VH-VL binders against Proteasome subunit beta type-11 (Psmb11). Designs and how they scored, part 7

Target 1, 253 residues: Proteasome subunit beta type-11 (Psmb11), of Mus musculus (Mouse) (q8bg41)
Amino acid sequence: TTTLAFRFRHGVIAAADTRSSCGSYVACPASRKVIPVHQRLLGTTSGTSADCATWYRVLRRELRLRELREGQLPSVAGTAKLLAAMMSCYRGLDLCVATALCGWDHSGPALFYVYSDGTCLQGDIFSVGSGSPYAYGVLDRGYHYDMTIQEAYTLARCAVAHATHRDAYSGGSVDLFHVRESGWEYVSRSDACVLYRELQKARSLEQELEAKACGIYPEPATPQGARECKELFVEQEEVTPEDCAIIMKTETM

## First folded at step 4 (VH-VL)

Design q01 (from zb03 with heavy chain G35E; framework fv_zagotenemab)
Fold by ESMFold2-Fast, scan of step 4:
Structure q01 (fold): chain C 253 residues (1-253), chain A 120 residues (1-120), chain B 112 residues (1-112)
Amino acid sequence: as target 1 above (253 residues)
Amino acid sequence: EVQLVQSGAEVKKPGESLKISCKGSGYTFSDYWIEWVRQMPGKGLEWMGIIYPGDSYTKYEKNFKGQVTISADKSISTAYLQWSSLKASDTAMYYCARLEYDSGWYFDLWGQGTLVTVSS
Amino acid sequence: EIVLTQSPGTLSLSPGERATLSCRSSQSLVYSEGNTYLHWYQQKPGQAPRLLIYKVSNRATGIPDRFSGSGSGTDFTLTISRLEPEDFAVYYCSQSTHYPYTFGGGTKVEIK
């Protein structure tokens, strides 16, 4: 599982892989790991989607009761605290270990991490699941609050795609959601392998273009001069925001 | 059995006060919202307001705010609808109903109604 | 607030005929999680209303299968496939998607 979410100027992004397990020798249907709670609130899942969906059903009921009482839905913060309290009270159920709540309320975009022990943390970036260390590598380098919508989409897709390539328990496609003031939107489902291959191609092209640019100020083509230009292009071990931006350029062609 | 039982019919004069009741039985009264609905003679149903007996939180439809008071006493599983000064225009059948909110947010249980007649 | 408009106001039919009742809302009744909280109630003279259909198309416990509900968004229909003598009553649609909860004006189904 790899799920991620981040808060930025234009909302909250949530993204996840679609891999699920159901048998030792047959492929499982794609799973949805981002679950709508209401028009301006999404929740991510850890473990099985069905387990977390059960708790989101209970959460929706309680939020509607509180809306009746107060004339408006609770804030994202209030909802996160409520979910944390519910998980603590129903300790024996352990249905959903960790989740991120992605929403928009009167204060704007809001993101919270909730853990089954009652932990409730506000933040700008969260990633959960076995692939999360790999996703964090991409997110930490590319994220900034003022990024454009397209930059955010590209960053999220690249982070999940990179994590699916590295994590044996993640894979399939990348589901991308965007929470705006107007509500959440299901942006796309993209094949993770295709995204990763395009990232690899874009990196290779970038290196080739830089090598050729080096040749514009030519020393005569000698082994020494050719080697020196090639030494400027050290292989990168981790996905960068520039790598992800290159995918977007290639994809629109 | 699960039921809502309302107080009996009332005949009052303009300016008099009145308090009618709705008693729940067969379920945990404080866990369910209770709503009041008015039906004037020969007319349709009008939602008046709702109360959560667990903490006595109330909400009113705007046309009834200040005209009536909704209250509840969870220790005796009873909700109330009250007027400080009745008007002829208050002549109507009044129903209480329980809000089912597990499966669909509808009125699954209704009282039999209390007829209030205000005339001189 | 949401206004529910029922039509026709009165429907004069004979036992055995099909009744089709309309309810239109001033705004979409889809709640933010995707459910539509439109319900139908039956009221006979001298009696409290009785739930028939909840959330557009679900029959309440004990309601005969000749009653069915359909619709989406803002346009909803209650159908009684074959009227029985006990079906002559007033029918109300109601919404609980948005506060305040509201009722339609009612459709009276009467014997022709």
Scores: ipSAE 0.006, ipTM 0.439, lowest interface PAE 11.9, mean pLDDT 80

Design q03 (from zb03 with heavy chain I50W; framework fv_zagotenemab)
Fold by ESMFold2-Fast, scan of step 4:
Structure q03 (fold): chain C 253 residues (1-253), chain A 120 residues (1-120), chain B 112 residues (1-112)
Amino acid sequence: as target 1 above (253 residues)
Amino acid sequence: EVQLVQSGAEVKKPGESLKISCKGSGYTFSDYWIGWVRQMPGKGLEWMGWIYPGDSYTKYEKNFKGQVTISADKSISTAYLQWSSLKASDTAMYYCARLEYDSGWYFDLWGQGTLVTVSS
Amino acid sequence: EIVLTQSPGTLSLSPGERATLSCRSSQSLVYSEGNTYLHWYQQKPGQAPRLLIYKVSNRATGIPDRFSGSGSGTDFTLTISRLEPEDFAVYYCSQSTHYPYTFGGGTKVEIK
């Protein structure tokens, strides 16, 4: 699995490989690892896709309830804190889920990393999954906040394609999404091998430099610029034990 | 069976107080929102507000704030709609309805209605 | 608040005819995650409303297949392919995409 997301002047980019894990003797259809939560919020998946899908379904229901209570959707920050708190209610169930929440709210583009142990970190770049070290190598070299939309798309495709070339557990195609103020857009699905070969055949100096960036080995996978969610928005109410009980009931419905 | 049963018809004079009820059965009452809908004689349906019985969180449509009180008692699976002082303009059929919020956010179950007549 | 405009106000038809009812919203009913929360309710004289169609095109339990819903964004249609005597009623569209939830003014389907 390789998923990545980064925040830049024109929104948030999310991208992922499509390699599926399935049982022996079963056809493995392409996996969707970027999941819409609502029109201005996407989540990436890592760990088991079934666990992630369950959490996003529960999150969608909770966000709609909170929208009805407050008259507007929670901020991306508030949503990340909610997801972290929900997952922490299930700590005893040995869930191993990591996700990035990619959205646009009243404050503009926002990106958060959430882990099932209750970790919640704000940042500008996150990559998750077995291929993430390889994706970080490309992202760290090519990223800057003032990228054009086209540069951002190229960087995201390059990073995932490089990771699929290096990581045995990533592969297939590259799904690319862009979150803008108007909502998320499914930009493209590109074959990872074809994309990697096209990058190798770059003709201009800039495209040659980008292809070389795709060949650079990654730095450690620790998210840079991360801040714990509790430190950023202490004012918002956390999920209560009663909320955890309600979530458990809705999961069994 | 899954049902919402409302209290019987009421005939009142202006200035009197009134509390009508909506009792759920056959499902876990505290897990669903209960909405209140007014239908004036010969008119369409209008949304008044709702309550989540699990924590008694209540939200009113702007035209009904201060006009009515919505409450619930989850221990007896009953929601209430109350007026402190009735007006002739409150004459209407009042429906309670259960909001299915897991999959579709629609009213899948309706009470039979309580007719409230306010006249001098 | 979202305004739902139903047309026509009254449809005078005979059993066996097709009924087409329109509902237009003042703004898009697509919710943030891509679902459209536009529903249809049927109300017969002296009775409570009954859920007919939910989320544009899904038939509620027990509703005959002669009822179908379609549409997107702001423009929605309820179709009754062949009217039966029991179908003469008032039909309301409703939205639950944006709070407050609102109902259209209703379309009365009456016998010609």
Scores: ipSAE 0.000, ipTM 0.432, lowest interface PAE 13.7, mean pLDDT 79

Design q04 (from zb03 with heavy chain G35S I50F; framework fv_zagotenemab)
Fold by ESMFold2-Fast, scan of step 4:
Structure q04 (fold): chain C 253 residues (1-253), chain A 120 residues (1-120), chain B 112 residues (1-112)
Amino acid sequence: as target 1 above (253 residues)
Amino acid sequence: EVQLVQSGAEVKKPGESLKISCKGSGYTFSDYWISWVRQMPGKGLEWMGFIYPGDSYTKYEKNFKGQVTISADKSISTAYLQWSSLKASDTAMYYCARLEYDSGWYFDLWGQGTLVTVSS
Amino acid sequence: EIVLTQSPGTLSLSPGERATLSCRSSQSLVYSEGNTYLHWYQQKPGQAPRLLIYKVSNRATGIPDRFSGSGSGTDFTLTISRLEPEDFAVYYCSQSTHYPYTFGGGTKVEIK
């Protein structure tokens, strides 16, 4: 799996490969690793897509209940904090889930990393999955906040394609999404091998600096601008111990 | 069989207390919200409030807050609607209804109703 | 609070006729994700209400094809293409888009 997301002047980009795991006697179909939560919020997946889909289903239900109570959807930060608290209830169940929440709220574009141990971190760039070290190398070299929309799309596609070439557990196509104030858009699905071949040709034709942003780079660094979301106050309601009971009951349905 | 079974009809005098019940069976009781709906004689349906039995979280329609108490005991799959002091205006049919909130947010299962008559 | 206005209050029809019931909301019932949480319930004399149609146009399990729902935003319609004897009842629209949940005043479909 290789999933990535980054925040920039014109929104939040999310991208992922489509390779999935399968049984010994069954063909492996393409997997969707970027999941809509609502019109202005996307979530990425790591581990099994089914595990993350379950969390997003529970999250959507809880967000709707909270919107009915408060008259508005929680902020992206509030949603990330809620998801982190929900996931931390399952810490003892050996569920290894990591996700990025990509959204737009009243404060603009927002990006959070959430891990199953309850970690919740705000940042500008995140990548998760077995291919993430390779994607980070590309992202760290090519990223800047003021990049154009086209530069952002190219960077995201390049980073995922590069990761699929290096990581045996990533592959297939590259799904690209863009979250704007108007909502999320599914930009494209592109074959990863075709993208990687185009990268190689670009390098040969004196687009060497652009291609090297996707190829030759230092080892990955800690996510840039990361901040713990528990430091942010975005809603009045706190997650209670009984929220674990709600999540457990949802899983058994 | 998936069902909600309510307690029997009640005849009370003003000022008396009352607690009526709604028992779920055939499904995991704590996975669904239970709403209470009032229907005054010859009138339409009024949503009173709901409870999530898993954690006993309740929310009331504003006109019923302070007038009734909604509670639940998930160990016996039963929800309750309670009055501390009944008034003649409480005379009505009371339904409990299960809220399907995973995809549709509709009442997919209803109890048979409990008729409450308050008269001197 | 969302007010649901049903019209007419009473429809007097014969078996075999088409019934058209209206429900109008004081505000849009479209939720932020695009779904519309407008539902229809049937109540026969002496019985509890029964779910007929959920989310504007989806028939509940066991509901005959003669029942159909349509509409968008604030204007909704329940249609019974050919009334059967068992269809004479009171019909309520209900919304669960906004708290508190509300019901319309009901439309009584009665035999002429």
Scores: ipSAE 0.000, ipTM 0.445, lowest interface PAE 12.9, mean pLDDT 80

Design q05 (from zb03 with heavy chain G35H I50M; framework fv_zagotenemab)
Fold by ESMFold2-Fast, scan of step 4:
Structure q05 (fold): chain C 253 residues (1-253), chain A 120 residues (1-120), chain B 112 residues (1-112)
Amino acid sequence: as target 1 above (253 residues)
Amino acid sequence: EVQLVQSGAEVKKPGESLKISCKGSGYTFSDYWIHWVRQMPGKGLEWMGMIYPGDSYTKYEKNFKGQVTISADKSISTAYLQWSSLKASDTAMYYCARLEYDSGWYFDLWGQGTLVTVSS
Amino acid sequence: EIVLTQSPGTLSLSPGERATLSCRSSQSLVYSEGNTYLHWYQQKPGQAPRLLIYKVSNRATGIPDRFSGSGSGTDFTLTISRLEPEDFAVYYCSQSTHYPYTFGGGTKVEIK
């Protein structure tokens, strides 16, 4: 799996491969690894689509309840903290162990990384999955906050295509999404092998013209631009075992 | 153990072609970017460009694009810098360097340099 | 491209003295993730450059503690607290935040 997301002047980009894990003799349909949560929020997945879909279903219901109570949807930051708390409460179940939340709220474009141990990080760039080191290599070198929309699309496609070439557990197609103030858009689905071949040809052309985008880089080790959720929340907010029990009462895994 | 070894000094006339080499050993050559840096006599360091030997992807500094060709052969762990037609202004020391990208994106390993002298 | 301006061009000092070298960049060297990719290399006559300091203030392996780096944004300093005979060399700052990678013009630290 290779999923990535980055925040830039014109929104948040989310992209993922479509390779699905299943038995060698069973038909393996293309996997959806970017899941809509609401009109201005997408989530990425690192587990099976079924496992992650379950967590996002529970999250959507909790967000609806909070919207009814508060009169508005929680911020992307509030949603990320909620998801982290939910996943942390059910530690050991190993459902959808790492995700990125890509959204637009009153503060503009927002991006958070959430891990099942309760980790919640705000950042500008995140990649998750077995292919993520390869994607980070491309993203780190090509990313700039003031990128044009087309530069952002190209960078995202290049990063996922490169990762699918290097990672045995990534492949199929590249799904590309763009979150704007007006909501999320499904931009495209492109064959990863075709993209990789086109990248090789384009890189030769770019070389002749002073290339600006998409290199193939050795694997990096660390998520880019990360800030802990604790740095954003001065108020102490904890989810207790009782809170976790209440959440799970309304939905089974 | 881990090292970059460059080819020997060259003395050439303007208009001649030249290809110099940089051989890596003691590490997986195709996993690291190799950069080329020029130092003209009595001057500072100038970044020329880079190559990823795993797939031969290259990037050049604009002033060197079209003047030189960077290439690599990962089967023999060697990167190359080539001129089709040398000019007197190409007289310089040329270094290859390996980029460490895990912790800081700095040059952690350098070749000993290849001195190229171009005169009539 | 990023221009790195080093000053002074030459420092004439005696062993035991403190050396302070400046490097100024034409724009911020902070990358989107918050790291600053400003490095210092030392070059002795007839030798290839060697890494001294990476990411502003981190000493490379084997580099003595008399070498220290500091700075932020666009203004950076390399300090040698007490010059040893082997420290007389040319020092270059370099950035890898933005493509193309660039080097400063160098500061020569020479014996007075």
Scores: ipSAE 0.000, ipTM 0.395, lowest interface PAE 18.6, mean pLDDT 79

Design q06 (from zb03 with light chain S96D; framework fv_zagotenemab)
Fold by ESMFold2-Fast, scan of step 4:
Structure q06 (fold): chain C 253 residues (1-253), chain A 120 residues (1-120), chain B 112 residues (1-112)
Amino acid sequence: as target 1 above (253 residues)
Amino acid sequence: EVQLVQSGAEVKKPGESLKISCKGSGYTFSDYWIGWVRQMPGKGLEWMGIIYPGDSYTKYEKNFKGQVTISADKSISTAYLQWSSLKASDTAMYYCARLEYDSGWYFDLWGQGTLVTVSS
Amino acid sequence: EIVLTQSPGTLSLSPGERATLSCRSSQSLVYSEGNTYLHWYQQKPGQAPRLLIYKVSNRATGIPDRFSGSGSGTDFTLTISRLEPEDFAVYYCSQDTHYPYTFGGGTKVEIK
């Protein structure tokens, strides 16, 4: 799996490979690893897509209840904290779920990383999955906040394609999404092998630039400069074990 | 192969209850919103509401909230539109349609329609 | 809230002729990022509607290139460059830029 997301002047980009797990010699349907939560919020998946999809369904329901009561959707930060708290309630089930929440709220574009152990980080760049070290190599080299939309799309495609080539557990196509103030849009699905082959051609013609764009050295899994979710909240609502039970009862009914 | 198949025509009297169905096939039903659209005889199209079958979240157009119930059973890839007490003014063709939102929210696949006739 | 006004109400033409259908919105359908969420559907008598054009000018899967959409802001046009017998139908525009989602009243394209 390789998923990535980054925040920039014109929104949040999310991208992922489409390889599904079903065995080496079995043809599998393409996997969707970027899942809409609401009009202005996407979530990425890592590990088992079905497990992540379940949490996004639970989260979506809880957000709608809060919207009905408060007249407005929670902020992306509030949503990330809620998801982290919900997952933490079920740590005893040995859930290994990592996700990035990509959205737009009253403060503009926002990006958070959430892990099932309760980790919640705000940042500008996150990549998750077995291919993430390879994706980070490309992202760290090419990213800047003021990049154009076209530059952002190219960077995201390059990062996933590069990771797909290096990571045995990533493959297929590259799905690209863009979250704007107007909502999320599914930009494209591109064949990863074709995309990587074009990068190799460019590299042979322009060695230095392509080597920099698609770095060889694995990069740190946790982006530098990321801030803990706790640091971002002045006042926050805690999700209790009873709240978790209520949410899960609704889901299982 | 990718299709929405709706239940057959209904003839009812005022005050009776009714539940009509819309079954999806050829795609992952729980990944798409299903909408319901009413067309009164000789009139245009009117959006009633939508449901996300994956978790049964429903959003109604305000003129239909409280008048009908939209539901879904993802285990059999079927969405429903239900009335507790029909009125003569409910006489119409009812369409279900799949909402695709990769480039904006629009109905890219439609059922064949269910004609509901309510008369005394 | 948004009213979509389609004109003319009826268009009587022969096969081979060009059809031009108008849809005007009561306010701009341009969203904050610049996209316009205006779509066109075709409906024949006794049949379900079919998506023709989405987001002003994008043809849906399987739709022939004789169908084209254009426009901006509040004024939109559906053009059928050369009518085929199967094109005689009612055409509806719709918008989802602003909630609630609305449809136009329709334009009937009938054989002369």
Scores: ipSAE 0.000, ipTM 0.408, lowest interface PAE 14.4, mean pLDDT 78

Design q07 (from zb03 with light chain T97D; framework fv_zagotenemab)
Fold by ESMFold2-Fast, scan of step 4:
Structure q07 (fold): chain C 253 residues (1-253), chain A 120 residues (1-120), chain B 112 residues (1-112)
Amino acid sequence: as target 1 above (253 residues)
Amino acid sequence: EVQLVQSGAEVKKPGESLKISCKGSGYTFSDYWIGWVRQMPGKGLEWMGIIYPGDSYTKYEKNFKGQVTISADKSISTAYLQWSSLKASDTAMYYCARLEYDSGWYFDLWGQGTLVTVSS
Amino acid sequence: EIVLTQSPGTLSLSPGERATLSCRSSQSLVYSEGNTYLHWYQQKPGQAPRLLIYKVSNRATGIPDRFSGSGSGTDFTLTISRLEPEDFAVYYCSQSDHYPYTFGGGTKVEIK
């Protein structure tokens, strides 16, 4: 799995490979790893896609309820904190492990990383999955906030394609999404092998990026300037153990 | 059987107070939102507001805020719509409906309606 | 507030004919894997409305397959492939995409 997202002048980009895990005797269908939550919010998936889909379904319901009570949808930051709280209620389960929330709210483009232990971080770049070290190598070199829309699309496609070539557990195509003020757009699905061939004319650069990604940092990179969600809020309504039980008992068949 | 049963038709004079009811049965009343819809004679459906009986949180459409009161008593599985002083323009059929809010956010169960006639 | 505009206001048809009803939203409704909260309700004379189609294209329990819904963004359609006598009614589209919830003005399907 390789998923990535980054925030820039013209919005938030989300991209992912389409390789899925499959059984020994079953063909692996293309997998969707970027899931729309509402018109101005996307979520990436990691771990079991069925579990991630369940959490996003529950999240959508809760966001609708909060819109009804407050007159507007929660901010991206508020949504990320809510998702983190919901996931942390079920610690120890094999659920959606890590996700990035990509959106546009009253404050503009916003990007958050959420982990199942309740971790919630605001940042400009996140990559998740087994291919993420390789994607970070490309992103860290090419990213800047003022890049054009076409530069952003190219960077995202190249980062995922590079990761699919290097990571045994990533592959297939590259799905590319763009969140603007007007909402999210599904930009393209492109074959990863075709995209990777574009990188071959710059093999010396690719070798340098791979060396940096492959062994320089022994732990997952912490994005420069990332802030924990708790630093953004003084008071917030939290999901109680009783609320968690009610939420999980309610299933849409 | 899962159902919403509304109180009977009312004939009132302008200035009188009125409280109509919507009783749920066959499901856990406090787990669902109840919405109120007005239909004036020969006209379409108009959204009035919604209540969550579990905590009595109520939200009104702007044209009905201050004109009516929506309330609920979860101990008897009943929601209410109330006027302190009726006007001739309140003559309408009033429906209550249950909101399915887990997956679809649609009204899957409707009361039979309460006809309110206000005339001098 | 989201305004829903239904057209035509009245549709005069005979049993066996196809009915096509339109609903247009004043703003794009949320779209996300069945996350478009546009629904259709049927109201027969003297009766309460009943849920017909939910989330654009899903038939409610007990609704015959001659009823179908489609659309995206701002433009939505309810189709009745072959009108039966019991289908002559008023049809309302409704959105719960954004509060306050709203209804279209209705389309009356009447016998010719």
Scores: ipSAE 0.006, ipTM 0.521, lowest interface PAE 9.3, mean pLDDT 81

Design q08 (from zb03 with light chain Y99W; framework fv_zagotenemab)
Fold by ESMFold2-Fast, scan of step 4:
Structure q08 (fold): chain C 253 residues (1-253), chain A 120 residues (1-120), chain B 112 residues (1-112)
Amino acid sequence: as target 1 above (253 residues)
Amino acid sequence: EVQLVQSGAEVKKPGESLKISCKGSGYTFSDYWIGWVRQMPGKGLEWMGIIYPGDSYTKYEKNFKGQVTISADKSISTAYLQWSSLKASDTAMYYCARLEYDSGWYFDLWGQGTLVTVSS
Amino acid sequence: EIVLTQSPGTLSLSPGERATLSCRSSQSLVYSEGNTYLHWYQQKPGQAPRLLIYKVSNRATGIPDRFSGSGSGTDFTLTISRLEPEDFAVYYCSQSTHWPYTFGGGTKVEIK
């Protein structure tokens, strides 16, 4: 698995390979690892697809309920905190391990990393999965906040394609999504092998990626410059063990 | 069994107060929103408002805000619709219904209805 | 406020015939997460409404397979493939995509 997301001037990019996990290293159908939550919010999946689908279903329900009560959808930060609290209520179960929430709210483009232990971090770049060290090698070279939309798309495709070439457990195609103020859009699905072949034609880039592959990369769970989620207490109810049971009432009885 | 049971028919004069009820059974009452629907004689259905019995949070359709009061008592699994001063135009059948809001946001369980007749 | 317009107002048919009921919304019923919260309710004379179809095309528990829903965006259809005597009733579409929730004016399916 290789998933990545980064925040830049024109929004948030999310990209992922399509290789599915299955027994005995056999070929599996293409998997969607970037899931829409609402018009201006995407989530990545890491862990089992079924577990992540369950959490996103419950999250969508809670967001709609809160919009009904408050008159507006929660911020991306508020949503990330809610998801972290929900996951932490069921810690110790074999559930979805990590996700990145990619959105646009009143403050502009926003990106958060949420881990199953309740960790919630704000950042500009996240990559998760077995291919993430290789993806970071490409991202470190090309990322800057003021890059153009085309530069962002190229960077995301290159990072996932490079990771799929190096990581035995990533592969298939590259799914690319862009979250703008107007909402998310599915940009493309591109064959990873074809993308990597095109990278090989750019000799200098290929050689630089090879050199970086031998270096030390940032830890995916604790990216440089990450910020802890700020608690939104005003106009929000505390998530308690009783609330966790109510939220999950139709899923876990 | 899972059901909503409403109070019986009422015949009132203009200016009188009235409170009708909707009692849930067979499920956890405070876990579901309850909506109220009016149907005037020979006319269609219209939403009046909804209440969450767990904390008594209410939302009214604008034409009914200030005209009626929706309330609930979760300790006896009962929701209420109340008028301080009835008008002849309040003559209608009133239904309560339970909102399934986990995934579908539809009303899956309905009371039998309470007929309210207001005449001089 | 979202306005739901149902047509025709009255549909006169015989048992065994196909009924096609239309519901059109004044704006898109797709919610921000991609779901469409358009539902169909049946009301028989002297009875409370009952849920038939939810979220455009899903049959509610206990509803016969002769009832089906379809549509997208702003245009929706309820189809009864072969009318049974018990199907003569008023049918309402309703949306819960945006508050306030609204009903269509209803389509009365009556015996010819």
Scores: ipSAE 0.182, ipTM 0.624, lowest interface PAE 4.5, mean pLDDT 83

